# VH-VL binders against q9nrl2r1430to1533, part 164

Target 1, 104 residues: q9nrl2r1430to1533
Amino acid sequence: GGVHELSAFEQLVVELVRHDDSWPFLKLVSKIQVPDYYDIIKKPIALNIIREKVNKCEYKLASEFIDDIELMFSNCFEYNPRNTSEAKAGTRLQAFFHIQAQKL
Below, E stands for the ipSAE of ESMFold2; O stands for the ipSAE of OpenDDE; V2 stands for 0.75 times the mean of E and O plus 0.25 times the DockQ between their complexes.

## First folded at step 10 (VH-VL)

Design w12 (framework fv_nezutatug; at its last look DockQ between E and O 0.53; V2 from the best seeds 0.00; counts 0 for: pae E 11.6 > 2)
Fold by OpenDDE, look of step 11:
Structure w12 (fold): chain C 104 residues (1-104), chain A 122 residues (1-122), chain B 107 residues (1-107)
Amino acid sequence: as target 1 above (104 residues)
Amino acid sequence: QVQLQESGPGLVKPSQTLSLTCTVSGGSIDTGYSWHWIRQHPGKGLEWIGSIYYSGRTDYNPSLKSLVTISADTSKNQFSLKLSSVTAADTAVYYCARGPYRSDWHYYMDVWGQGTTVTVSS
Amino acid sequence: DIQMTQSPSSVSASVGDRVTITCKASQSISSYVAWYQQKPGKAPEPLIYSASYLYSGVPSRFSGSGSGTDFTLTISSLQPEDFATYYCQQANSFPLTFGQGTKLEIK
């Protein structure tokens, strides 16, 4: 596509991706690297998938977009113990998201 | 916009089981979040009863744990509360609520149902 | 269990007044406090989370502060719709617990 003004969802996804704590969330977890992940997490999602959905205009309501982001964090916290780097990064990124989501 | 609505009998006899259901609309209960039951005795404050998470895991208030069961039905987009062996002390307004899922288990309730009154009386 | 003690239990004020409600935890709970507003016959509505963050749609005249054991909810200029009961909640440890409430009444 051509250059255009980013929607609020697009802008927020960009900010999330660029955040220092986005690394656990950029793409889906590898089944090879984490063999039991998909036995535990039944609805996997990541920022690249959410970005694609935004680009395809699949979110008609802000609540739908927020639900996918919260699912992403929920998956992280369900699989990763609190003391892991992933959980800690997720905690910080979620806090950031919660602040930004107030603007939606 | 997500909405929560409590439903169930408003009158329960002593020693019976109180059963309530929270119906969620405008969002799915299996898309993350934490789901909570809170009650308020007449003229008193709020008491957390328990929670169920999108994974199906539950946490209960220790003061009520032996008597409380919280479950979820994703096909109906509902979660339920069962409180056994009720007494007059269980008379209260019962609320269901939603909150975010947090790694530190620091849960707040950001969406509430309107509440349903349950009276325990013979 | 962590006890949350609110002060005062009730307060009378006039429109335009600055109102401060405090909540004291029985032990340190970092910043894991939420505030709720409840009007008669209605469910609680969230105002603040994590001690100081305002939920969307909540007027800017509401603010929260504090950490450790002492927390404050402030209404900078009271409006008619603000007369209600306010509750603090700790989210530091299970079981989750609430303050006993502060009833804000019109003077």
Scores: ipSAE 0.517, ipTM 0.880, lowest interface PAE 1.2, mean pLDDT 94
Fold by ESMFold2-Fast, scan of step 10:
Order: structure tokens, then sequence, then C-alpha cells
Structure w12 (fold): chain C 104 residues (1-104), chain A 122 residues (1-122), chain B 107 residues (1-107)
């Protein structure tokens, strides 16, 4: 593509990555640092994986892209109690995502 | 687009178990969404029954106690409701629904089935 | 359980009117309220989530506001297809609870 052209999915992922509340979501949770995470979360995902799928054109429908983003947030809320910094960041970033996703 | 369709018997006898199934098309139940059962008694408002998550986690309305079981079958892309020991008070239209926003327990329902009428009588 | 109380229980209005429906929670629910529209014989249809965000396809004449315990659904210029029953729902804590409904009727 053109130097000034980005896919809608790529543009949205870039906006999510740049958001102040993206820090819990940038990469997969470390099994070494959080050993019980993968006992609770059976479908782990993060923004770096979603961005890779966008770059490889693996999303054929906007709904598939939205499903992966929502899975990321759902995992955060399932693992982290609502009063944690992770859950609070997730709540704000998810609200931001919903506003931006209206463009899809 | 994701669509939900309820199915099950329209007539159930008192003391029996009500069994309903929700078939999902256009999307997978094995995703980060929550899947819900809601009912509406004749001429009255809406009552949330419970939900299931892709992890197998279930949440039930405490007013229904141990009478409710919700389960999922990912191979058939279905989730189901069992309500045991039914009475005339369980006569209602039963809806299944999808909740995409599980943010700190925030279940908003964005897709609904058309509903199925269940009458409990002898 | 969090009780959701809607007022009025019914309202009669004419096409072109501004209609306001209120929902009061028995305890603070922050902004975690949704609004649904239900027409006779049909499933509820989502209108608003998180107090003020419109679902895709919902006409801009619908708006929601509020936080804490007091929430409002407003229809700025009532259209014939808007005559229905409206429900609020809290999503702050389980069990999820709905208001009793507000029936919007032709005057």
Amino acid sequence: as target 1 above (104 residues)
Amino acid sequence: QVQLQESGPGLVKPSQTLSLTCTVSGGSIDTGYSWHWIRQHPGKGLEWIGSIYYSGRTDYNPSLKSLVTISADTSKNQFSLKLSSVTAADTAVYYCARGPYRSDWHYYMDVWGQGTTVTVSS
Amino acid sequence: DIQMTQSPSSVSASVGDRVTITCKASQSISSYVAWYQQKPGKAPEPLIYSASYLYSGVPSRFSGSGSGTDFTLTISSLQPEDFATYYCQQANSFPLTFGQGTKLEIK
C-alpha cells in the first residue's frame, strides 16, 4: 500500500497501543511472573498478537477483529479483581475501543 | 451477523425440568462474550436468569437458587438452560442473549433471540 | 439486589414531542446502565449502554445521561415507530436487574 494508507484495523490497533491504558495488554502475560494465569485463562491474547494477525490479513470480517479485542478485555476482567490497576485500565481502554469500533 | 434462536418444549408439567437450547449462528460461543438467559412473565418485566462464559464459568440469579443450570456445547455452537421443579410461576417467554461487554462484571446484552414461550400447566 | 425503578410507568405523547424516561437505582451503579426498547410480541432491542453510548443503528434522537443513582433516556423528537415499552438495566452487580418498564403510548 500507500505510505499514507492504513487499514481500519491497523489504525485502530495503533490507537489502542498508544493509549495510556494499554500497558496490561501490550504482550502476553508472563507465565514465570504470573504462574496461575494460564490455569484460569484458556485463550490468551494481547495487542502484539492481534496486530500480527492484522498485518497477515487474517481478519476477513470486522466481527472477527472485534471478537479478538473483546477476548483480550474479557481475559483481563476474568483474571483481575475489579479494584486492580489492570482492571481499571481495561475498563477505560475498552470504553475507548467501543467508541473507535463504531467506525468499523 | 450473529443470530440467536431459542428452542424447546412450549408446554411443561409442574415439577418437571424445563430444558431450552439457544443455537448461535454467524459467530462462535467459544469467544470472549458472555451468553445469557432472560425471561419475561406474562404482562410483566424482564428477569435475568443467568449466564455462561467461554471458560465454563456460570453466574445465576440467587432467587432461582440451585434450580438453574446453564451449560455450553461448543461443538454444536449452543448453550442451554435447565430449570428444575417448575411451577406455574415459571410460565414466561424465555430469551437467550449475548453480552459483549464484560468489563468489571458489566453485562450489556447486544444480541437477543426472538424468544420462546413456555407454559407450565397440568 | 439493586432495585431499578422507572418513572413514569406509562406516558402518553404525540409525534414530535420530547419524551423523558427516568430510572433510579437503589444504590450507586456508576454509569453501568443500559436501555432497551420492546415492541409488542418482539424481543427487547438494545438502545444505549454505559448510560450514554448508542448502539450501532440507533437513531440520534435517542440519548442517555446520568451517573450514580439517577439515569435518563430522552427521545428528542418522537417518531411513530418509537411507541413501545422501554426498560433500563443495571450491570454494576449481580444479579442483573431491570426496571419495571415504561410504556410509551399514543396520546
Scores: ipSAE 0.102, ipTM 0.720, lowest interface PAE 5.2, mean pLDDT 87
Fold by ESMFold2, look of step 11:
Structure w12 (fold): chain C 104 residues (1-104), chain A 122 residues (1-122), chain B 107 residues (1-107)
Amino acid sequence: as target 1 above (104 residues)
Amino acid sequence: QVQLQESGPGLVKPSQTLSLTCTVSGGSIDTGYSWHWIRQHPGKGLEWIGSIYYSGRTDYNPSLKSLVTISADTSKNQFSLKLSSVTAADTAVYYCARGPYRSDWHYYMDVWGQGTTVTVSS
Amino acid sequence: DIQMTQSPSSVSASVGDRVTITCKASQSISSYVAWYQQKPGKAPEPLIYSASYLYSGVPSRFSGSGSGTDFTLTISSLQPEDFATYYCQQANSFPLTFGQGTKLEIK
């Protein structure tokens, strides 16, 4: 889309990155550190990749951007049991995202 | 605009395996959404059969667990239901449906197929 | 399994009426309830998720409320297109379960 919408995507990604609960999502999970992650998660995605896609204007619709953000949370909940620190951070960051996304 | 369409036989004989396919268009099944089979018996309400995720994980209704298999074929953008050893009690309208991203394991069905009627009769 | 019990099983109402349908869960499900509308010969259509949030395109005359075990769907001013069967669904735990349905008929 338009330059206003792309700026909104970047602003939202910046807010997510700055949130205290962003730590599980900043970059892709290391295959070396977590060898089984990529056996379970087939479409890995992280905030640094999403921000790069915004910078490269790869999102043509707001729904495409939202889908990548939601995929990021879904991966977290699929890999991590509900009571882990990662899943709890994901729950809080996703709630924050839903509030901010109402502004799109 | 995501659309789901069921396909498969309308008539199946007792003791056979019912095989249904859901074709997804306007979106990919290889995403964080969840994919479900639900059926509606004549004169009765809706029954959840089971779910599959893009990762291949499945969840099944315990009442059907030994009889049901749900699988996905991402190359065809399809997911399928197999229900073994069918009886007249399996006569129903079968729906495929999409659930939202896996937020806290709480699944609401936000897109439904049109349904396909399956009759089990000899 | 969590049983969802709807009441009434049917209701006869006129255009313009306020209609309330209730759904009771056999144990607490927090706010994890959805509501669906189904017209004869058609697939269910989503109305509400998480007890009170309307899906995009759902008319504002529909509203939902409740938490714990008791949930309601309200239609503030019934329209001709609202005559259908309504289902609640709990999303708290597997197996996902539906209420038995409430048939809303024209009087």
Scores: ipSAE 0.005, ipTM 0.630, lowest interface PAE 11.6, mean pLDDT 88
ESMFold2 (binder alone), look of step 11: mean pLDDT 92; pTM 0.948

Design w120 (framework fv_nezutatug)
Fold by ESMFold2-Fast, scan of step 10:
Structure w120 (fold): chain C 104 residues (1-104), chain A 123 residues (1-123), chain B 107 residues (1-107)
Amino acid sequence: as target 1 above (104 residues)
Amino acid sequence: QVQLQESGPGLVKPSQTLSLTCTVSGGSIDSGYSWHWIRQHPGKGLEWIGSIYYSGRTDYNPSLKSLVTISADTSKNQFSLKLSSVTAADTAVYYCARGPYRSDWGHYYMDVWGQGTTVTVSS
Amino acid sequence: DIQMTQSPSSVSASVGDRVTITCKASQSISSYVAWYQQKPGKAPEPLIYSASYLYSGVPSRFSGSGSGTDFTLTISSLQPEDFATYYCQQANSFPLTFGQGTKLEIK
């Protein structure tokens, strides 16, 4: 048989998921554990949702994919104070994303 | 490719309200990006006016003393600037721009800019 | 407000030269600095974000460095298209503020 090559978007999402700083972004924030999150963040998103959209071919343009990733980081920085572990992880992961996104 | 385009009157009389619109194409303003207005006085540097987010939150430069209002119309994919009580000092090139990420403490870098629109305030 | 001061205000250089432009913040801004290039009659073009990361499509001769209060933009080998005004911007605190600009002129 042949070897199936992942799309550029799927390859980038896998790289983000495996990054040490991905832990705040893997899944949606729990409403039970963080009840005020959804009062503050109006468009929640996480890497598992983005990966599902990639697998369903819902991104027609690279800009749409980049928009969702940037929304994820924007939500992190809006909710979390700048000196938190979450915000620091987000800053490092976003920088990694920007370098990798240059290959798109 | 995301593009921004400014539009509005090139000439405004003193004491009137300046109204400018930024039309966004190739992307949605109802996204996690910040949307900014910046101006540049003749022969001078850049001055940040303010920004708006998908949440409707706005941030303004305090030096403009609440004379500024920024609003968004997601149905038209536009955001707009109103500057009230203009004087000759408001003569400038006005730019709209996109910031690729938002934070409450001001982590904004502007990655896409409109071409600018010249506004002259004169009698 | 955080004041951004660039030096020099202008620099004259020749093609092939190494050019360094500095930017000083009045208080610590970590790495939250962007650099822009502006040619006469055109909008600013983004070069660098978060002090050292190049935007896609920016030539590798451009580099940024620094943290805290002192930041540097370097052009390793000046090209004819690089003659422009360069601006730094702090992204740490509201209001967002820009340096006064450094005009890079042909000798």
Scores: ipSAE 0.005, ipTM 0.600, lowest interface PAE 12.1, mean pLDDT 85

Design w121 (framework fv_nezutatug)
Fold by ESMFold2-Fast, scan of step 10:
Structure w121 (fold): chain C 104 residues (1-104), chain A 122 residues (1-122), chain B 107 residues (1-107)
Amino acid sequence: as target 1 above (104 residues)
Amino acid sequence: QVQLQESGPGLVKPSQTLSLTCTVSGGSIDSGYSWHWIRQHPGKGLEWIGSIYYSGRTDYNPSLKSLVTISADTSKNQFSLKLSSVTAADTAVYYCARGPYRSDWHYYMDVWGQGTTVTVSS
Amino acid sequence: DIQMTQSPSSVSASVGDRVTITCKASQDISSYVAWYQQKPGKAPEPLIYSASYLYSGVPSRFSGSGSGTDFTLTISSLQPEDFATYYCQQANSFPLTFGQGTKLEIK
């Protein structure tokens, strides 16, 4: 199938981007503003990168798409202490994602 | 759910500055979304006025030139529009609205205020 | 500025009809088009984003299509609550621009 599969991933990414808690995940963390981030996080990813991969048909399986989204949340929880606004946003957005991903 | 509410004077005299405020509840204006002002002249279509981002960056419709200023007050969770030297042509319903972050080229407004009517007359 | 031209300016239809509204951009905007519905006295509500994706909660009778310069909003089986004014909006560049609107009226 490819076309309908790609459309489902794109729609889910757009819903994630539009969620109030997406702000920590929209773009890669700046190396200039947060230089220690890339010492801790070895596989950085963000919603704009995932969306680009969807548009380039780089996901062959739904599991690959889900793995990249889960990597994004994992990075958030690894770098950000639990009581930060970033970690709280990540917790809520991940819960939203798990509900939406049930239909993938 | 996020809600937006416009407030300001319903009547403004020509040459004065129109000041409108949008109060946001259920979400933060400091969250990375874009926040927009849009107006609708009586019996006409929609005109985008401008936007502000959490970074303080503003974008304005060039047709309004240097007459428009949009600002944000994160402590009050509000963003505001000032339109200087108003004329009868500025009579419209003014809406505030939420759009996506700047990195998303799909700029559409997903949450709108109810609108506030502004009449410019002497 | 990118100009968005809607046609028709108004359309009269009956419940159950298939209704099509078109929108033409003055330059290539890829798929960066949104559609809104505005009922009398109310703020616009989003229907479609990225030319073809339904906004959450929008009935499946609404669909969008097109790319480049030509875009279409279709209502497959018109319901009484669908009588409203519809607007397209380009999201390709600033300033954001809207079509002039299409008023959907009861026949």
Scores: ipSAE 0.000, ipTM 0.556, lowest interface PAE 16.4, mean pLDDT 85

Design w122 (framework fv_nezutatug)
Fold by ESMFold2-Fast, scan of step 10:
Structure w122 (fold): chain C 104 residues (1-104), chain A 122 residues (1-122), chain B 107 residues (1-107)
Amino acid sequence: as target 1 above (104 residues)
Amino acid sequence: QVQLQESGPGLVKPSQTLSLTCTVSGGSIDSGYSWHWIRQHPGKGLEWIGSIYYSGRTDYNPSLKSLVTISADTSKNQFSLKLSSVTAADTAVYYCARGPYRSDWHYYMDVWGQGTTVTVSS
Amino acid sequence: DIQMTQSPSSVSASVGDRVTITCKASQGISSYVAWYQQKPGKAPEPLIYSASYLYSGVPSRFSGSGSGTDFTLTISSLQPEDFATYYCQQANSFPLTFGQGTKLEIK
C-alpha cells in the first residue's frame, strides 16, 4: 500500500473525471430529479465519493478501489435502460477504465 | 485480485440433490456484480445455469428453472447452487463466475473459478 | 432462446498464420458478444467483451468485430500458446447462450 498506490488511484480518478462520458458519474443522482433511483439502487456511489475515499486513504487494496468503480458502472446499467445516453456513456467510460486500470 | 473457488461432492447419486458452493476472495459478493453458475458437459460446450445479484434477485435458465436454486451468504462471501433430482445428464464440470454488468444485455464473465467435476452415477 | 452457431467446428493452422473464427446469432444481438479461450482441463478465460473490447492482459494479436448477427474473432499472427478451443457468448437476453466452440489445432 501507501503513497504510490494512492497517487495511482488519484491519477486514475482524475482521468475518469476529465473524460467526456463522466457526466452521469460526477456526483450522486438527485432525489428531486430522479425520485425512484434510491428505491432501486441500494449502494449508490459516484466519482466525488470515490475521490474523497482515495484522499482519505480509505482504500487498502487496489481491488477495493476497482470494486467501487465497478459498482458505480453496475448501478448505471441497473437503473438506466440500455438505449439511454447514461447507459451509452457508462459503456464507453467503463471500457476506458478497464484500459487505465491495467496500470494499477 | 478476485478469485473464485468451487467446492462440493464429486459424486452424486441419481435422484439426489447436487449442492455446490463458490467461495469468493479478494472482493465482496455484496457488491454491484452478478454471480453465475455455468456447466460444461463432457466433450461439449458451455451451458449457463443461472445468476444471483447483491439484491437477492435470481435468474435461471428456463430449461432448469424447476430444478435449480441459487443462494448467497454474504457473511461467508459465498454463493451456492442446488440442483434437484439429478440424472446422468447432469454429469459435467461446474464453474462459478463473476459478471461485471447488472443487466440482461451485458452479462460478460470476467472472472472464473477453476471448475469442479461432478459425476452422477449409482 | 438465441442460438449461437460457430464456424468452423475446427481449424488447423500453423504458427504465424492469421486465423478467423465466426459466430452467428439466430437473431439480432447488437454488439453484446463475448469471446473466451479454453485450454484442455482449464476454465475458460475471457478475451473480448462487447464484440471488440479486449480484456486486460489479452495480447493485441486478438481482435473482435461484428454487430447484429455476424461476429468474428481474429488472431493476426498465431502463437503456440493460442492452440485452444474458442467460444462466443451472447449477452443480449436470457438465457445466456454460448456457441458450440471452435477447436484450433496444429496443422
Scores: ipSAE 0.000, ipTM 0.585, lowest interface PAE 13.7, mean pLDDT 85

Design w123 (framework fv_nezutatug)
Fold by ESMFold2-Fast, scan of step 10:
Structure w123 (fold): chain C 104 residues (1-104), chain A 122 residues (1-122), chain B 107 residues (1-107)
Amino acid sequence: as target 1 above (104 residues)
Amino acid sequence: QVQLQESGPGLVKPSQTLSLTCTVSGGSIDSGYSWHWIRQHPGKGLEWIGSIYYSGRTDYNPSLKSLVTISADTSKNQFSLKLSSVTAADTAVYYCARGPYRSDWHYYMDVWGQGTTVTVSS
Amino acid sequence: DIQMTQSPSSVSASVGDRVTITCKASQSVSSYVAWYQQKPGKAPEPLIYSASYLYSGVPSRFSGSGSGTDFTLTISSLQPEDFATYYCQQANSFPLTFGQGTKLEIK
């Protein structure tokens, strides 16, 4: 099959977007709402960017896709203390991702 | 699949500096993970030495802080350990490893190098 | 530093046995404990993170439990490939600290 087949990456990113705990990850963090975010986080990423990269066939290896998803979670845990709603959502979504990523 | 490989001298003399390098393949050290050095003394358990994050932030074991430096070379996709003023107590197998992030409660080292044996003797 | 103490230091078991290994922290570490398996001459491999979550690809016979200071790794039905040394690790505070290890030997 070719790159135009329905990809495993598209299926997984759609599952992540639909998950109840995806809310901190759907779009890039707002500079207006969180002014110090981009002083701390040097490689920002979000599910909408990852999905766009999937749609443009920019991931050639599962490892590249997994790296971007894990970067997203790393950014969450770097910026947000462990007891925040963001970090708790990230922890649950990351666990869900690890289960689903076994299919890749 | 991400893989890590340690390299460096197998024998170091007392009082010299131990220098080890970890080469990462299948993934970038710039990808938001934490990158760790762990050692295992003969017949003993594991000791965490320190870590570096893609931002350049480092964390060191306080017992080693004055003696240890961890650095990264993103152009070579490598990170390195320097341990100064070594003694026989620094004889160990040294591992490099990848972790998610230092404040994450899912914090565990998910990918490890094979380990490199370092003996400190004259 | 938070000290992690494992019990027992060694255990002999047969294939099919239920094996439990315990880990006690000198201070509360919440649920921030991981477990590793190490075979002779090999690097440690992750089994469990955050006390109870299985790492990707780990067989369901492995389970973790605990919170605060007391943690348990259980192998429900021991297989030949499970004979190894097991380590717990806390991630509640730096420096990260490991238990001394539990050697699981064939009976």
Scores: ipSAE 0.006, ipTM 0.632, lowest interface PAE 10.1, mean pLDDT 86

Design w124 (framework fv_nezutatug; at its last look DockQ between E and O 0.76; V2 from the best seeds 0.00; counts 0 for: pae E 5.2 > 2)
Fold by OpenDDE, look of step 11:
Structure w124 (fold): chain C 104 residues (1-104), chain A 122 residues (1-122), chain B 107 residues (1-107)
Amino acid sequence: as target 1 above (104 residues)
Amino acid sequence: QVQLQESGPGLVKPSQTLSLTCTVSGGSIDSGYSWHWIRQHPGKGLEWIGSIYYSGRTDYNPSLKSLVTISADTSKNQFSLKLSSVTAADTAVYYCARGPYRSDWHYYMDVWGQGTTVTVSS
Amino acid sequence: DIQMTQSPSSVSASVGDRVTITCKASQSIDSYVAWYQQKPGKAPEPLIYSASYLYSGVPSRFSGSGSGTDFTLTISSLQPEDFATYYCQQANSFPLTFGQGTKLEIK
């Protein structure tokens, strides 16, 4: 890809990635490290994938972009118990996202 | 731009099964959301019936659990409610709604359908 | 089940008035409360989530506060379009439950 003007979607992805609680979401879960992950999560997604979709202009509507972000969080909450560091980070990051997404 | 629309028979006879469908447009039910059924008896408040999540898991109000089934059809982008053995007490406006999926399992309804009236009468 | 008790059940007010509606939970629900506005013949519309966060598009004259068992919805300066029925909802535990509603009428 080339240089693109920073869109609202791009900006939000940058903000999410830079957030302190983004570490569980930066890339897809390793099947080697978590062997049962893909038996449970059928639609895996991560911020790097979402960023790539943004760069490729695959999101025509804000709702499509939001849906993928929500899927990302939902996967985290579906797999990780509430008391895990991943779930806690996800909770905080999702709260941040919900505030920012209202601007879209 | 996400919209929800309830559909189904407006009249159901006692002891029969109430069947409603919520059609989602402008977004996918296969995304990371929670999907809810809520009803409102005439002149009364709101009652949560149950929820279905993107994973297919369901939660039901214990007061209705034995009579309620919620399901989803991703191919049609719909989720449905079935309430068996209805009585006059089940006469209400039925709403479908969407909420975020939260790790703390605390659900709010941020998008609602217009609601559909169901009357239970012989 | 967690009961949500709203007060008052009805209130009459004039345009420009400050209006406060309260919701009391039968047990502590932290800050997991939502508020909805419902006009006659219409579906509820979300106003506030997590006790104090305003949904996008909701006028700033609406605000929410509280934690534990006592929660309030406040309209700082009532506008004509604000006359409606308001509901609180707890999201702390299943089953999800709503208050009985507060009907805000024009004086």
Scores: ipSAE 0.431, ipTM 0.856, lowest interface PAE 1.2, mean pLDDT 93
Fold by ESMFold2-Fast, scan of step 10:
Structure w124 (fold): chain C 104 residues (1-104), chain A 122 residues (1-122), chain B 107 residues (1-107)
Amino acid sequence: as target 1 above (104 residues)
Amino acid sequence: QVQLQESGPGLVKPSQTLSLTCTVSGGSIDSGYSWHWIRQHPGKGLEWIGSIYYSGRTDYNPSLKSLVTISADTSKNQFSLKLSSVTAADTAVYYCARGPYRSDWHYYMDVWGQGTTVTVSS
Amino acid sequence: DIQMTQSPSSVSASVGDRVTITCKASQSIDSYVAWYQQKPGKAPEPLIYSASYLYSGVPSRFSGSGSGTDFTLTISSLQPEDFATYYCQQANSFPLTFGQGTKLEIK
């Protein structure tokens, strides 16, 4: 979108990155460390990729940005069992995102 | 704004297959959301039928599992319900809805279609 | 299946009243409950998710509380547009199940 929308997306991504529960989402999952991840997850994404897309003005609509963030959480919950530290972090960060996204 | 709209026949004969389609606009079905079918029998509460996810995974209400198929067509941005061998008990208002994908089981439906009335009668 | 039971089935109230409705799960669902408002002839609209989080655009007079098996929806100061049927829904396990509904009507 416009300059105003880019500022809003950048601010939200920065808030997500700074959140204590962002650690599972900062970068793509390592194929070496987690070899079955890419057999299960067909559309991998992470906050560093989303931030790069924001900086390159690749989101034309707020809904496209929101869809990428939600895909990131969906991947977390698909791969990780409910009571893992990853899934718990994802649950808390997603709730935080939903509150912040009200302004988009 | 994301909008969902149900379409299909208002009248279905007993023993036939009910086919309903939900058309999604303002957002992509090929995203991190779950997509649900819910129905409401006349004068009664809500019954969850099933859901489909971006991965193609489906979950069905066990009471309907042998009769229900949910599928998605990402090229048309639609998802569909097929309910086989219908009876008068399947008369209801059918809703499609959007929810989060397996959000640590925080499934809630945030966007709903307006509903379509289906009557099963000869 | 997890059974969700709402109480009361109907409640009469006046504008400005504090209204509470309760929802009981047949087994523990942690905080995995959502609340919806449905007006006659309309689809349900979300109010609350994860027991206590307000959905986007929902007025602050609505609040949710509870954990485990007992949950409450509260309207702190009832407004004319709040007269509707309210449903709770558990999200802990499949199949997803709803309460029978609580009809909020004018006294």
Scores: ipSAE 0.013, ipTM 0.679, lowest interface PAE 7.8, mean pLDDT 87
Fold by ESMFold2, look of step 11:
Formats: sequence, structure tokens, C-alpha cells
Structure w124 (fold): chain C 104 residues (1-104), chain A 122 residues (1-122), chain B 107 residues (1-107)
Amino acid sequence: as target 1 above (104 residues)
Amino acid sequence: QVQLQESGPGLVKPSQTLSLTCTVSGGSIDSGYSWHWIRQHPGKGLEWIGSIYYSGRTDYNPSLKSLVTISADTSKNQFSLKLSSVTAADTAVYYCARGPYRSDWHYYMDVWGQGTTVTVSS
Amino acid sequence: DIQMTQSPSSVSASVGDRVTITCKASQSIDSYVAWYQQKPGKAPEPLIYSASYLYSGVPSRFSGSGSGTDFTLTISSLQPEDFATYYCQQANSFPLTFGQGTKLEIK
């Protein structure tokens, strides 16, 4: 149901934020520091935005919440070469997320 | 939640192009996933045909690379398979499938379509 | 290409039996294996990813193990709904490849 499911979304996003590999995903990439990012990534998203959407009850379905988190990882993998610290962190955090998302 | 549905002709003549479409509902094709075509030959196992990603990049089975094209139409929330110059060997059940996108190529299919039977015969 | 060889090709078993199905890769694939269940006339359904992790909604009687080249799927106490064909799939590299299947039949 809605209240129980939304509470689970909040718990999951808190666990993601607290994970050691969350650092590339906490907030949107700076356009000033990474000028070409928004030329490559057309649908940017980050954990702070996802958390705000959970707090505002903007997710109607678990699939919408999961899709935003997967988009976040996919943006990381699209922009960053696989040998970068960002891509490696993304791989580990995504694996953690897949395990935790089974609770939904 | 997300559902995948294959559509296209059930019967195709040899030398023609097989054209199949996968319609995604309950989710968006540009939601950061990988999208796959897989076929199952009569009395045999499963064969991966290729993939398209939310970014538009594609990967194909090398055995089919010159014959296969996978494309996406985000406005219709669909991705498609075209297989040229078909023969009886292309008779199979064709599935579309979804998996999480990864940079390290570890793709698992977490959602499958129902499958559509394609027969290649005169 | 990485070949995935399943054993046995078929298994006859009774409700309550413990069943194991093996999958051997032609080269090391770390833990990058998925398992699928396919019932007659239906699409494959995901069971396990990364050799040992169950998808949500998969009964705990299913388990997976292995790394490198040798992988197993175990059903600890067979139920009537478990009679199906089971496939392994390597996710280590392209082309993605599947085992030939193991048919689990009622004795």
C-alpha cells in the first residue's frame, strides 16, 4: 500500500545515501566543474532529488522509484569510463541497491 | 508494473525481413535500462540476438551482426528488431527482455515479454 | 563465445525431493550467472542473478551457488509448481549465452 511502500522508499534511499560508495550520487553534477556533462546526460538525477521526491510523495508506483535510481546509475556509467572511481563506485552501489530493492 | 509485449507477423517468407516490435508499458524505455532480443528455437535453447540501451547504443550477437538491426522509438515507448534475409533456421519464439544497464556488461534479464512465434516458410 | 553446459538434461523427481541442477561454463565467468524457470507455453521467469541472489518473490527453497566455471541451482523441497525447464545464462561477456536447459519432470 501507499504509506507502507513510501516508508520503504525512504528507508532504501537513506541506506543508499549512507553507503560508502554514494559520494558520486549525492547531488547533481556541477555544470561549472563538469561543463560537458549536461550535453551528454539529458535526464540528470541524484540521491538528493530522489529523496525530495520521496518526501513529497511523488512516486505513485515502486517501479517509478526504482526507475529513477536505475537512471542515476545509468547516467554514471554513460558519462564515466569503466575504470574511473565514479564508475566503480556506481557498480558497487548498484549491486547493493539490487539486493535492498528486493524488499519492495 | 513494467510489462513487455512483442508484436509482428507470425509467418514470414524466406529472404524477407523479419520485423518485430516490443511495446513497453508501466515504465519508460529511456528509464536507464538495457533492452534485449532473445529467441528460442524449436526444441532447442535460448539465443541472445542483441541489445539496445536507453542511450541508443547497440550490441549484437556476432553471428547475426550483418543481418540484425535493433532500434528504439522513445515517442512510442518501443524497441524493434529487424532481421534480414531470413531462412527456416530463423523459425523461433522471439522474446524481448529488460535488464539493468551496466558498464561492465553483466546483463541479467529481470523482465521478459510473453514471446511471439515466428515461422519462416513458403 | 562462452559455452554453458547444463547437467542433467532431465530429472525425474517427486514432490518433497531435493533437486540440484548444474551449469558448467567453458571458461571462468566469476559469479556472473543467472537462472531462469520456464513453464510450458510461457516465457522464462527470472530466479537468480549473480550466481546466488534470489529475485524478489522467488521462494526460499531455491538457492544458487558457485563461482568460476561450476554453478548449481538447488531446490531444497520440490513443490508441484516447480516442474519446469531451467536455464542458466552467463552474463560475463557478449555474446550472452544460455545453457541448453534442464527439464524437471514428475516421477
Scores: ipSAE 0.112, ipTM 0.778, lowest interface PAE 5.2, mean pLDDT 89
ESMFold2 (binder alone), look of step 11: mean pLDDT 92; pTM 0.947

